# Designs tried in a protein design chat: VHH binders against IgGFc-binding protein (FCGBP). Part 22

Target 1, 184 residues: IgGFc-binding protein (FCGBP), of Homo sapiens (Human) (q9y6r7r2070to2253)
Amino acid sequence: AECQAWGDPHYVTLDGHRFNFQGTCEYLLSAPCHGPPLGAENFTVTVANEHRGSQAVSYTRSVTLQIYNHSLTLSARWPRKLQVDGVFVTLPFQLDSLLHAHLSGADVVVTTTSGLSLAFDGDSFVRLRVPAAYAGSLCGLCGNYNQDPADDLKAVGGKPAGWQVGGAQGCGECVSKPCPSPCT
Below, E stands for the ipSAE of ESMFold2; O stands for the ipSAE of OpenDDE; V2 stands for 0.75 times the mean of E and O plus 0.25 times the DockQ between their complexes.

## First folded at step 17 (VHH; framework vhh_enristomig)

Design m6 (from j4 with T28R; at its last look DockQ between E and O 0.69; V2 from the best seeds 0.71)
Fold by ESMFold2, look of step 17:
Structure m6 (fold): chain B 184 residues (1-184), chain A 118 residues (1-118)
Amino acid sequence: as target 1 above (184 residues)
Amino acid sequence: EVQLLESGGGEVQPGGSLRLSCAASGFRFDWYAINWYRQAPGKQREWVSTITSEGKTYYAESVKGRFTISRDNAKNTLYLQMSSLRAEDTAVYYCARDLREYEGYKYWGQGTLVTVKP
């Protein structure tokens, strides 16, 4: 199944639930919340979002995959590049037999032995594919992967901001009205 | 490559109207919010209006009720209908997808001049 974020931004979950969300913090996109299924590798995918002039919308600035005790980051600040543990690497990149990263057009694509695939176009378009082995195990903006789109935001009461895991102090939606400006 | 090309500027009397257009190319126009900004001589650029990919509109207080932003996704075109124009609306008007600048790429146009005669 594939979870996507694109544009200003739109999301579609692993279960097909569609929503829009304008937060500017760091959010959990997907992780096994109660541990991975037996025999599956643990992972965490987070996104960091930003305004790009207008305060009315946000965009995905960067995506980070944490897996195998490594951190792999893709960013709009440096398109077509990859940082591993904070250090730029050359593409194509191979981490032993565990994962491979390469360029595909505008995308940097990271794939793992287990079939996890993360792509980011260096602008706004994130695609996360997870194999069926993770069904029912996941949480985050991408939903719980239980083939029921109606419950994908239930764990946060229907509020995607509940998946915040970081961000600069004062991040989030504008607290002043009218948004997007002034926002003070 | 991203390109944004404004048109429709000109001279107008106070109380008059103009319609600005912005032709966009090089990106998925229907994915992104598109904006108008303006810069009067000697002043900082200011935000005027935003229309989101879903068509929700936002306006600076100084233009609310007088300006209408719209988009035509089939033509990759952004519009600004300006009415009840005032001398303080004199500025170069820019359309922009966003304000990033990365290695010489820009997501905004060169602008179109609107002059409201005294």
Scores: ipSAE 0.706, ipTM 0.848, lowest interface PAE 1.1, mean pLDDT 87
Fold by OpenDDE, look of step 17:
Structure m6 (fold): chain B 184 residues (1-184), chain A 118 residues (1-118)
Amino acid sequence: as target 1 above (184 residues)
Amino acid sequence: EVQLLESGGGEVQPGGSLRLSCAASGFRFDWYAINWYRQAPGKQREWVSTITSEGKTYYAESVKGRFTISRDNAKNTLYLQMSSLRAEDTAVYYCARDLREYEGYKYWGQGTLVTVKP
């Protein structure tokens, strides 16, 4: 199944639940909340969102995959580039026989042998494909992957902000109206 | 490549109306909030209005009730209907997807001049 985020920002979970969320912090996109299924690799995908002029909306600034004891970061601040453990690497990139990263059009695509795939276009479009083996074991903005879109955000009471895992002081969602004026 | 092209500027008398357009290309227009900014002579750039991808609108206090932002996603076009124009509305108006700059790329256009004077 595939989870997507795009624009300012729209989300579609692995189960097909659609929602919008304008937070500006770091959020868990997907991870096995209670450990990976037997035989499956552990992973964590997080997104960091930012304002891009308007205080009313946010966009994905970066997406980070933690897997195999490595951190892989894609960012709108460096489109078409990949950082591994904080260091830029040449694409295509190979991590042993387990992980491969390459350019596909505007996208940097990271794929694992287990079938996990993360793509970012360097602007706002994030795609996370997760193998079926993780069904029912996941949490985050991408949902729990249990074939029920209605409960995808249940773990956070229907509030995506509940998946915050970091962010700068003062980050958050503009939930009160009117929202602050954009910085100029 | 993201491109934004403003048009519709010109001279108008106080109390008059003007409609600006912004033609967008090079990205999924319907995914993004789009903004109007303006810069008056000798002044800093200021935010004017925003319309989200969902059609929610925001306005600076100075233009509320007078300006209306709208979009036509089928035409990849942003609009700013300005009414009851004032001398202080004189500025170059910019259409901006965002205020980032990367590798020399700007996510706003060249601007269109609006001059309000008798």
Scores: ipSAE 0.858, ipTM 0.920, lowest interface PAE 0.5, mean pLDDT 94
ESMFold2 (binder alone), look of step 17: mean pLDDT 83; pTM 0.841
ESMFold2, look of step 18: ipSAE 0.595; ipTM 0.807
ESMFold2 (binder alone), look of step 18: mean pLDDT 83; pTM 0.837
OpenDDE, look of step 18: ipSAE 0.850; ipTM 0.913

## First folded at step 18 (VHH; framework vhh_enristomig)

Design q21 (from m6 with E101K; at its last look DockQ between E and O 0.72; V2 from the best seeds 0.70)
Fold by OpenDDE, look of step 18:
Structure q21 (fold): chain B 184 residues (1-184), chain A 118 residues (1-118)
Amino acid sequence: as target 1 above (184 residues)
Amino acid sequence: EVQLLESGGGEVQPGGSLRLSCAASGFRFDWYAINWYRQAPGKQREWVSTITSEGKTYYAESVKGRFTISRDNAKNTLYLQMSSLRAEDTAVYYCARDLRKYEGYKYWGQGTLVTVKP
């Protein structure tokens, strides 16, 4: 299944639930809630959102994949580039036999041999593909992946801001009006 | 490449009306909020209005009730209907997707001049 985020910003969960969220902090996009399923890799995907000139809307600034004890970051601040553990690497990039990163058009695509795939176009479009093995075991903005779109945000009471995991000082605060609604 | 091209500026008398347009290309227009900014001579750029990808609109207090932002996604075009224009509305008006600069790219146009004078 695939989870997507795009624009200012729209989300579609792994189960197909659609929602808009204008947060400006760092949020959990997807991770196993209580550890990965047996035989599956543990991972964490987070997104950091930002304003881009208006307090009314936010956009994805960066997306980070934590896996295999490494941090892989894609960012709108450096399109078509990849940071691994805070250091820019040359694409295509290979992490042993486990992970591969390459350019595909505007996208930097990170894929694991296990079937996990993360793509970012360097602007606003995030795509996260998760193997079926994680069904029912995930948390975050991408939902729980249990084939029920109705409960995808239930864990946070229907408020995606509940998945905040970090952010800069003052993130999420209304600094200057107008400010966007947290969720639409 | 993101491109925004403003048009419709000109001279108008106080109390008059003017409609600005912004033609967008190089990105999924329907995904993004689009903004109007303006900059008067010798003054800092100021935010005027925003319309989200969902059509929600926001206005600066100085233009609220007088300006109307709208968009036509089929035409990839942003509009600003200005009414009850005042001398203080004189400025170069910019259409902006965002205010970032990257590798020589900007996400706003060259602007269109609006002059309100008797």
Scores: ipSAE 0.840, ipTM 0.907, lowest interface PAE 0.6, mean pLDDT 94
Fold by ESMFold2, look of step 18:
Structure q21 (fold): chain B 184 residues (1-184), chain A 118 residues (1-118)
Amino acid sequence: as target 1 above (184 residues)
Amino acid sequence: EVQLLESGGGEVQPGGSLRLSCAASGFRFDWYAINWYRQAPGKQREWVSTITSEGKTYYAESVKGRFTISRDNAKNTLYLQMSSLRAEDTAVYYCARDLRKYEGYKYWGQGTLVTVKP
């Protein structure tokens, strides 16, 4: 299944639930909430969002995959590049037999041998593909992966801001007028 | 190549109306919020209006009820219908997708001048 974030931003979860959310902090996109299923690798995917002039909307600035005790970051600040543990690497990149990363058009695509795949186009478009082995085990903006789109935001009371995991103090607050509320 | 091209500016009497257009190309227009900004002589650039990709509209307090933003995704075109124009609306109006400085203003138009006569 594939979770997507694009534009200003639109989200579609692993279960097909669609919503929009204009927060500007760091948010959990997907992770196993209580540890991965037996035999599956643990991971965490987070996004950092930003305004790009107007306070009415936000956009995905960067996405970070934490897996195998490494941190892989894709960002609009440096399109078509990859940082591993904070250091730029040459693409294509190979981490032993565990994962590889390559360019596909505008995207940097990171894939693991188990089929986990993360792509970012260097602008706003994030795609996260998660293997079926994780079904029922996930939380975050991408939902719980149980084939029921109706419950994907239930853990946060229907409020995507409940998945905040970071960001500077005052992220999401308007610092100049006029602006709409960051949490709509 | 990203382009944003404003048109429709000109001189108008107080209380008059004017319609601005912005033709966009080189990106997925229907994915993004598009904005109008303006800059009066000697003033900071200020946000005027935003329309989201889903069509939700937002306005600066100073223009609410007088300006209407709209978009035509089939034509990749953004509009600003201005009515009840006042002297303080005199400015260069800019169409912008976003203002990321690290992109060198590539999502920013050249502007169109609106002058409301005294």
Scores: ipSAE 0.550, ipTM 0.765, lowest interface PAE 1.8, mean pLDDT 86
ESMFold2 (binder alone), look of step 18: mean pLDDT 84; pTM 0.848

Design q22 (from m6 with D30S; at its last look DockQ between E and O 0.71; V2 from the best seeds 0.76)
Fold by ESMFold2, look of step 18:
Structure q22 (fold): chain B 184 residues (1-184), chain A 118 residues (1-118)
Amino acid sequence: as target 1 above (184 residues)
Amino acid sequence: EVQLLESGGGEVQPGGSLRLSCAASGFRFSWYAINWYRQAPGKQREWVSTITSEGKTYYAESVKGRFTISRDNAKNTLYLQMSSLRAEDTAVYYCARDLREYEGYKYWGQGTLVTVKP
């Protein structure tokens, strides 16, 4: 199944639930809630969002995948590039038999031996494909992956901001620490 | 290549009306909020209005009730209907997707001049 975020932003979950959310902080896109299913690799995908002039909407600035004890980041601030553990790497990139990253048009595409696929177009469009082995085990903006779109935001009371994992609300950009007070 | 091209500016008397258009290309227009900004001589560029990809509209307090933003996603075109124009509305009006400038990319146009005669 595939979760998407695009534009200003729109989301569609792994279960097909569609919603819009204009947060400007760092949010959990998807991760196993209580550890991965037996035999599956643990992972975490987060997004950091930003305003781009107008205060009425936001856009995905960057996406980070943590897997295999590595951190891989894709960003609108450096399109068509990949950072692994904080350093830029040459594309195509191969980490042994664990994962591969390559360019496909504007996208940087990361695929893993565990079956995950993450793509970001360097502007706003994120695609996360998660294999069926993770069904029923996931949390985040991408939902719980139970084939029921109606309950995908239930864990946060229907409020996507409940998946915030970084930054303080109301600062106009997402940071890893609280914004100074007062903020916009 | 991203392009935003404004048109429809001109001279008008106070109380008059104008309709601005912005033709967009080089990106997926229907995915993004599109905005109008304006800049009077000697002043900073100011936000005027936003229309989101889903059609929700927002206005600066100074133009509420007088300006209407709209979009036609099939034609990749943004509009600003201006009515009850005042001398204070004299400015160059810019159509913009966003105000970022990365590696020479710009997501705003060259502007169209609106002059409200004294």
Scores: ipSAE 0.680, ipTM 0.847, lowest interface PAE 1.2, mean pLDDT 86
Fold by OpenDDE, look of step 18:
Structure q22 (fold): chain B 184 residues (1-184), chain A 118 residues (1-118)
Amino acid sequence: as target 1 above (184 residues)
Amino acid sequence: EVQLLESGGGEVQPGGSLRLSCAASGFRFSWYAINWYRQAPGKQREWVSTITSEGKTYYAESVKGRFTISRDNAKNTLYLQMSSLRAEDTAVYYCARDLREYEGYKYWGQGTLVTVKP
C-alpha cells in the first residue's frame, strides 16, 4: 500500500483515508507502533512541515527515514539530494545491498530490499510504500494499515497534530494571523 | 520551472475596481495555496490574500470586504478582484506560491502595477 502527502498538505493514508493537515512541526508519518512484525525491519518515517510565506498553510519541508541504524533525509531545501546521517551522498546510493536510493525525474526514491519505498519530489510530494507484512502494525499520519480507513487517525483522536514527534521551538503555534485550521 | 505571471494592473480612480490575474505554470497548480502580495513604493512587501488548494480564503485586514481572491484550477489562474480601491492600495501586486528563493528560482512573478489616483 502507498501513503501520500502533497501540496498544502493533503494526506492519503495507507488505507485510503484522506485529510488535510496544516501543522508546522515534525510528525510521525509511519512506523510500527509496537515493534515490527516478525521478520520485518523496523523503520520510522517522519515529516517536518513549514510555512512558505503564508501563515495559513504549511508544506512538507523534509522527510526522514530511519532504518538499519541510519537516518536518510530528503528535503525541499536540497531537491534531488540525499543526506545519510547528515552527510550528502552521491546518487545512486547503495547501503549494504539493503537499501538503494536513486533519482527518478524530480524524485529521490529510496527503496529497501524488503519492499519499503520512500519518494520525495523535492517540493511537496511524498510517497511511502509499505509492504503488506506491516498490515495492522503501523501508526502515524499514514494510518494503521488495517484496511479500515475510518480508524486511521483514531489513535490520536482524529487530530493529526497528535503525531507530533518534534519541531522547532514555537512550531504549531499561531504567531500571526491568519492561522491555519489544524485539520480539514 | 515554476512561473507566475501577473496581469491586469493599471490606473484607476478611488472607489474604482480592478481585477488582477495570475497565470501559473510549471507545477501542479491545484495542489498549492496561492498568495497575493503587494509592495508600495518605499514600503515593505505586504501580504494581501491567500487562497488554499481547497479554496479557503484569507485576507489582510486592510483589504477585507474589498478584495476577493479566487482561482480557476482548470486554467491555472489566480484572480484578485479589487473594489472600493483607495490611494493606499497603490502598489505592485505579486502572485506568489511561496516566498522561498532557491538557486535563483522565484516562486512569484514580476508583479503588476496598480495605481489608484484621482
Scores: ipSAE 0.862, ipTM 0.918, lowest interface PAE 0.6, mean pLDDT 94
ESMFold2 (binder alone), look of step 18: mean pLDDT 83; pTM 0.837

Design q23 (from m6 with R28K K56R; at its last look DockQ between E and O 0.70; V2 from the best seeds 0.74)
Fold by ESMFold2, look of step 18:
Structure q23 (fold): chain B 184 residues (1-184), chain A 118 residues (1-118)
Amino acid sequence: as target 1 above (184 residues)
Amino acid sequence: EVQLLESGGGEVQPGGSLRLSCAASGFKFDWYAINWYRQAPGKQREWVSTITSEGRTYYAESVKGRFTISRDNAKNTLYLQMSSLRAEDTAVYYCARDLREYEGYKYWGQGTLVTVKP
């Protein structure tokens, strides 16, 4: 299954639930929040969002995959590049036999041996593909992966901001003039 | 290559109307909020209006009730209908997708001049 974030932003979860959310903090996109299924690799994917002029909307600035005790970051601030543990690497990149990263058009694509795939186009378009072994164990903006789109935001009361995991103090607030209403 | 091309500016009498257009290419127009900004001589650029990808609209207080932003996703075109124009609306009007300090003006048009005669 594939979760996507694109544009200003639109989201579709691993279960097909569609929603829009304009927060500007760092959010959990997907992780096995109570530990991975037996035999499956643990991971965490977070996104950091930003305004890009208008305060009415936001965009995905960067996405970070934490897996195998490493951190891999893709960003609109440096398109078509990859940081591993805070250091730029040459693409294509190989982390032992565990994962590969390569360019595909505008995308940097990270693929793991376990079938996890993360792509970011250096602008706003994130795609996260997660193997079926994780079904029912996931949380975050991408939902719980239980084949029911209706409950994907239930853990945060229908409020995607509940998945905030970081960001500067006051992120998500409407601090600029003109600040169109609603800021949400 | 991203392009934003404004048109429709010109001279108009006070109280008159103009319709600005912005033709967009080189990106998925219907994914993004698009904005109008303006810059009067000797002034900083100021935000005028935003329309989101889903059609929600927002306006600066100085133009609310007089300007209407719209988009036609089939034509990749953004519009600004300006009515009840005043001398203080005289400015170069810019169409912009994004403003990020680390990108400069990559997603901005070159502007179209609107002059409201005294």
Scores: ipSAE 0.624, ipTM 0.813, lowest interface PAE 1.5, mean pLDDT 87
Fold by OpenDDE, look of step 18:
Structure q23 (fold): chain B 184 residues (1-184), chain A 118 residues (1-118)
Amino acid sequence: as target 1 above (184 residues)
Amino acid sequence: EVQLLESGGGEVQPGGSLRLSCAASGFKFDWYAINWYRQAPGKQREWVSTITSEGRTYYAESVKGRFTISRDNAKNTLYLQMSSLRAEDTAVYYCARDLREYEGYKYWGQGTLVTVKP
């Protein structure tokens, strides 16, 4: 299944639930809630959102994949580039036989041999593909992946801001009015 | 490449009306909020209005009730209907997706001049 984020920003979960969220902090996009299923790799995907001039909307600034004891970061601040553990690497990039990163048009695409795939176009479009093995075991903005879109945000009471995992000082605050509701 | 092209500016008397347009290209227009900014001579850039991809609208207090932002996604066009124009509305009006500058790319146009004078 695939989870997507795009624009200012729209989300569609792994189960197909659609929502809009204008948060400006760092949020969990997807991870196993209580450890990965047996035989599956542990991973964490987070997104950091930001304003781009208007307080009314936010956009994905960066997306980070933590896997195999490494941190892979894609960012709108450096389109078509990849940081691994804070260092820019040359694309295509290979992490042993486990992970590969390459350019595909505007996208940097990170794929694992296990079937996990993360893509970012360097602007606003994030795509996270997760193998079926994780069904029912995930948390984050991408939902729980249990084939029920109605409960995808239930763990946070229907408020995606509940998945905040970090952010800069003052993130999420209305600095200059008007500030709309974070979730629509 | 993101391109925004403003049009519709001109001279108008106080109390008059004017409709600005912004033609967008180079990105998925319907994904993004689009904004109007303005800059008067010798003044700093000022936010005027925002319309989200979902059609929600926001206005600066100075233009609220007088200006109306709208969009036509089929035409990739942003509009600003201005009414009850005042001298202080005189400025170059810019259409902007965002205010970032990256590798020389600007996500706003060249602007269109609106002059309100008797």
Scores: ipSAE 0.873, ipTM 0.925, lowest interface PAE 0.5, mean pLDDT 94
ESMFold2 (binder alone), look of step 18: mean pLDDT 83; pTM 0.847

Design q24 (from m6 with E103Y Y105T; at its last fold request DockQ between E and O 0.81; V2 from the best seeds 0.78)
Fold by ESMFold2, look of step 18:
Structure q24 (fold): chain B 184 residues (1-184), chain A 118 residues (1-118)
Amino acid sequence: as target 1 above (184 residues)
Amino acid sequence: EVQLLESGGGEVQPGGSLRLSCAASGFRFDWYAINWYRQAPGKQREWVSTITSEGKTYYAESVKGRFTISRDNAKNTLYLQMSSLRAEDTAVYYCARDLREYYGTKYWGQGTLVTVKP
């Protein structure tokens, strides 16, 4: 299944639930809640969001995949580039037999032996594909992956901001008007 | 190539009205909030209004009740209907998707001048 975030931003979960959320912090996009299923690799995908002039909306600035004890970051601040463990690498990039990253048009695409695929277009469009082995085991903005769209935000009371995992001091605060709606 | 082209500026008497337009191309217009900014002579650029991709509108307090932002996604066009214009509304008005340029792409236009006679 595929989870997407795009624009100012719109989300569609692994279960097909659609919502909008204009938070400006760092949020969990997807990870196994209590460890991965038997035989599946653990991972964490987070997004960091930002204003881009207007305080009324946000956009995905960067997405980070943590897997195999490595951190891979794609960002709108340096489109078509990849940082691995904080260091820029040359694309295409290969980490042994574990994962491969390459350019596809505007996208940097990361694919793993475990079956995950992450793409970011360097602007706002994130795509995360997660194999069926993870069904029922996931948390985050991408939902729980149980084929029921209606319960994807239940763990945070219907409030996507409950998936905040980080962000700069004062993220989510509105100092000048109008304020975004980070908790919707 | 990303383009945002403003039009509709001109000279108007106090209390008058103008309608600004912005034609956008080179990006998925219907995915993004679009904004109006303005810059008066000798002043810093000021946010005026935002309309989100789903049509929610926001206004700076100085223009609330006098300006109306709208969009036509089928025509990739943004509008600003201005009424009850005042001398302090004199500025170059810019249409912008966003203000970042850290990869060489600019998501704002050249601006259109609005002059409200004193």
Scores: ipSAE 0.707, ipTM 0.856, lowest interface PAE 1.2, mean pLDDT 88
Fold by OpenDDE, fold request of step 20:
Structure q24 (fold): chain B 184 residues (1-184), chain A 118 residues (1-118)
Amino acid sequence: as target 1 above (184 residues)
Amino acid sequence: EVQLLESGGGEVQPGGSLRLSCAASGFRFDWYAINWYRQAPGKQREWVSTITSEGKTYYAESVKGRFTISRDNAKNTLYLQMSSLRAEDTAVYYCARDLREYYGTKYWGQGTLVTVKP
């Protein structure tokens, strides 16, 4: 299944639930909340959102995949580039036999041998594809992947801000009017 | 290439009306909120209005009730209808998707001058 985020920002979960969320902090996009299924690799994907032209909306600034004891970061601040453990690498990039990263048009695409795929266009469009083996084991903005879109945000009481995992001081606060609706 | 091009500026008398346009290209216009900003001589840049990708509108207090922001996604065009213009509305008006330059790309135009005077 695939989870997507785009624009200011629209989300569609792995189960197909749609919502808008104008947070400006760092949020968990997807991870096995209670550990990965047997035989599956552990991972975390986080997004960092920010204002760009108004306090009324936000956008994804960066997306980070943590896997195989490495951190892979894609960012709108460096389109078509990849940082591994904080260092820019040449594309295409190969991490042993486990992970590959390459350019596809505007997108940097990171794929694992386990079937996980992360793509970012260097602007606002994030795509996360997750293997079926993780069904029912995930949490985050992309939902729990249990084939029920109605309970995708239940773990955070229907408030996606509950998936905050970091952010700068004062993130999520409306400093100047207009203030956005936190979730629609 | 990302481009935003403002037009429609000119000279008007106080109380008059003017309609600005902003033509966008090089990105998914319908995905993004677009903003109007203005900068008067000797003053800081000021936020004027925002329209989200879903059409929700926001206005600075100084222009509420007088200005109307709108968009036509089929034409990739942003508009600002200005009415009851005042001398203090005199400024260069910019349309902007972002205020930050990301890796050398600017998401605002050159601006269009609006002058309100007798």
Scores: ipSAE 0.870, ipTM 0.923, lowest interface PAE 0.5, mean pLDDT 95
ESMFold2 (binder alone), look of step 18: mean pLDDT 84; pTM 0.847
OpenDDE, look of step 18: ipSAE 0.845; ipTM 0.910
ESMFold2, look of step 19: ipSAE 0.593; ipTM 0.805
ESMFold2 (binder alone), look of step 19: mean pLDDT 84; pTM 0.851
OpenDDE, look of step 19: ipSAE 0.854; ipTM 0.917
ESMFold2, fold request of step 20: ipSAE 0.588, 0.615, 0.662; ipTM 0.805, 0.812, 0.835
ESMFold2 (binder alone), fold request of step 20: mean pLDDT 84, 84, 84; pTM 0.845, 0.848, 0.850
OpenDDE, fold request of step 20: ipSAE 0.869, 0.863; ipTM 0.923, 0.920

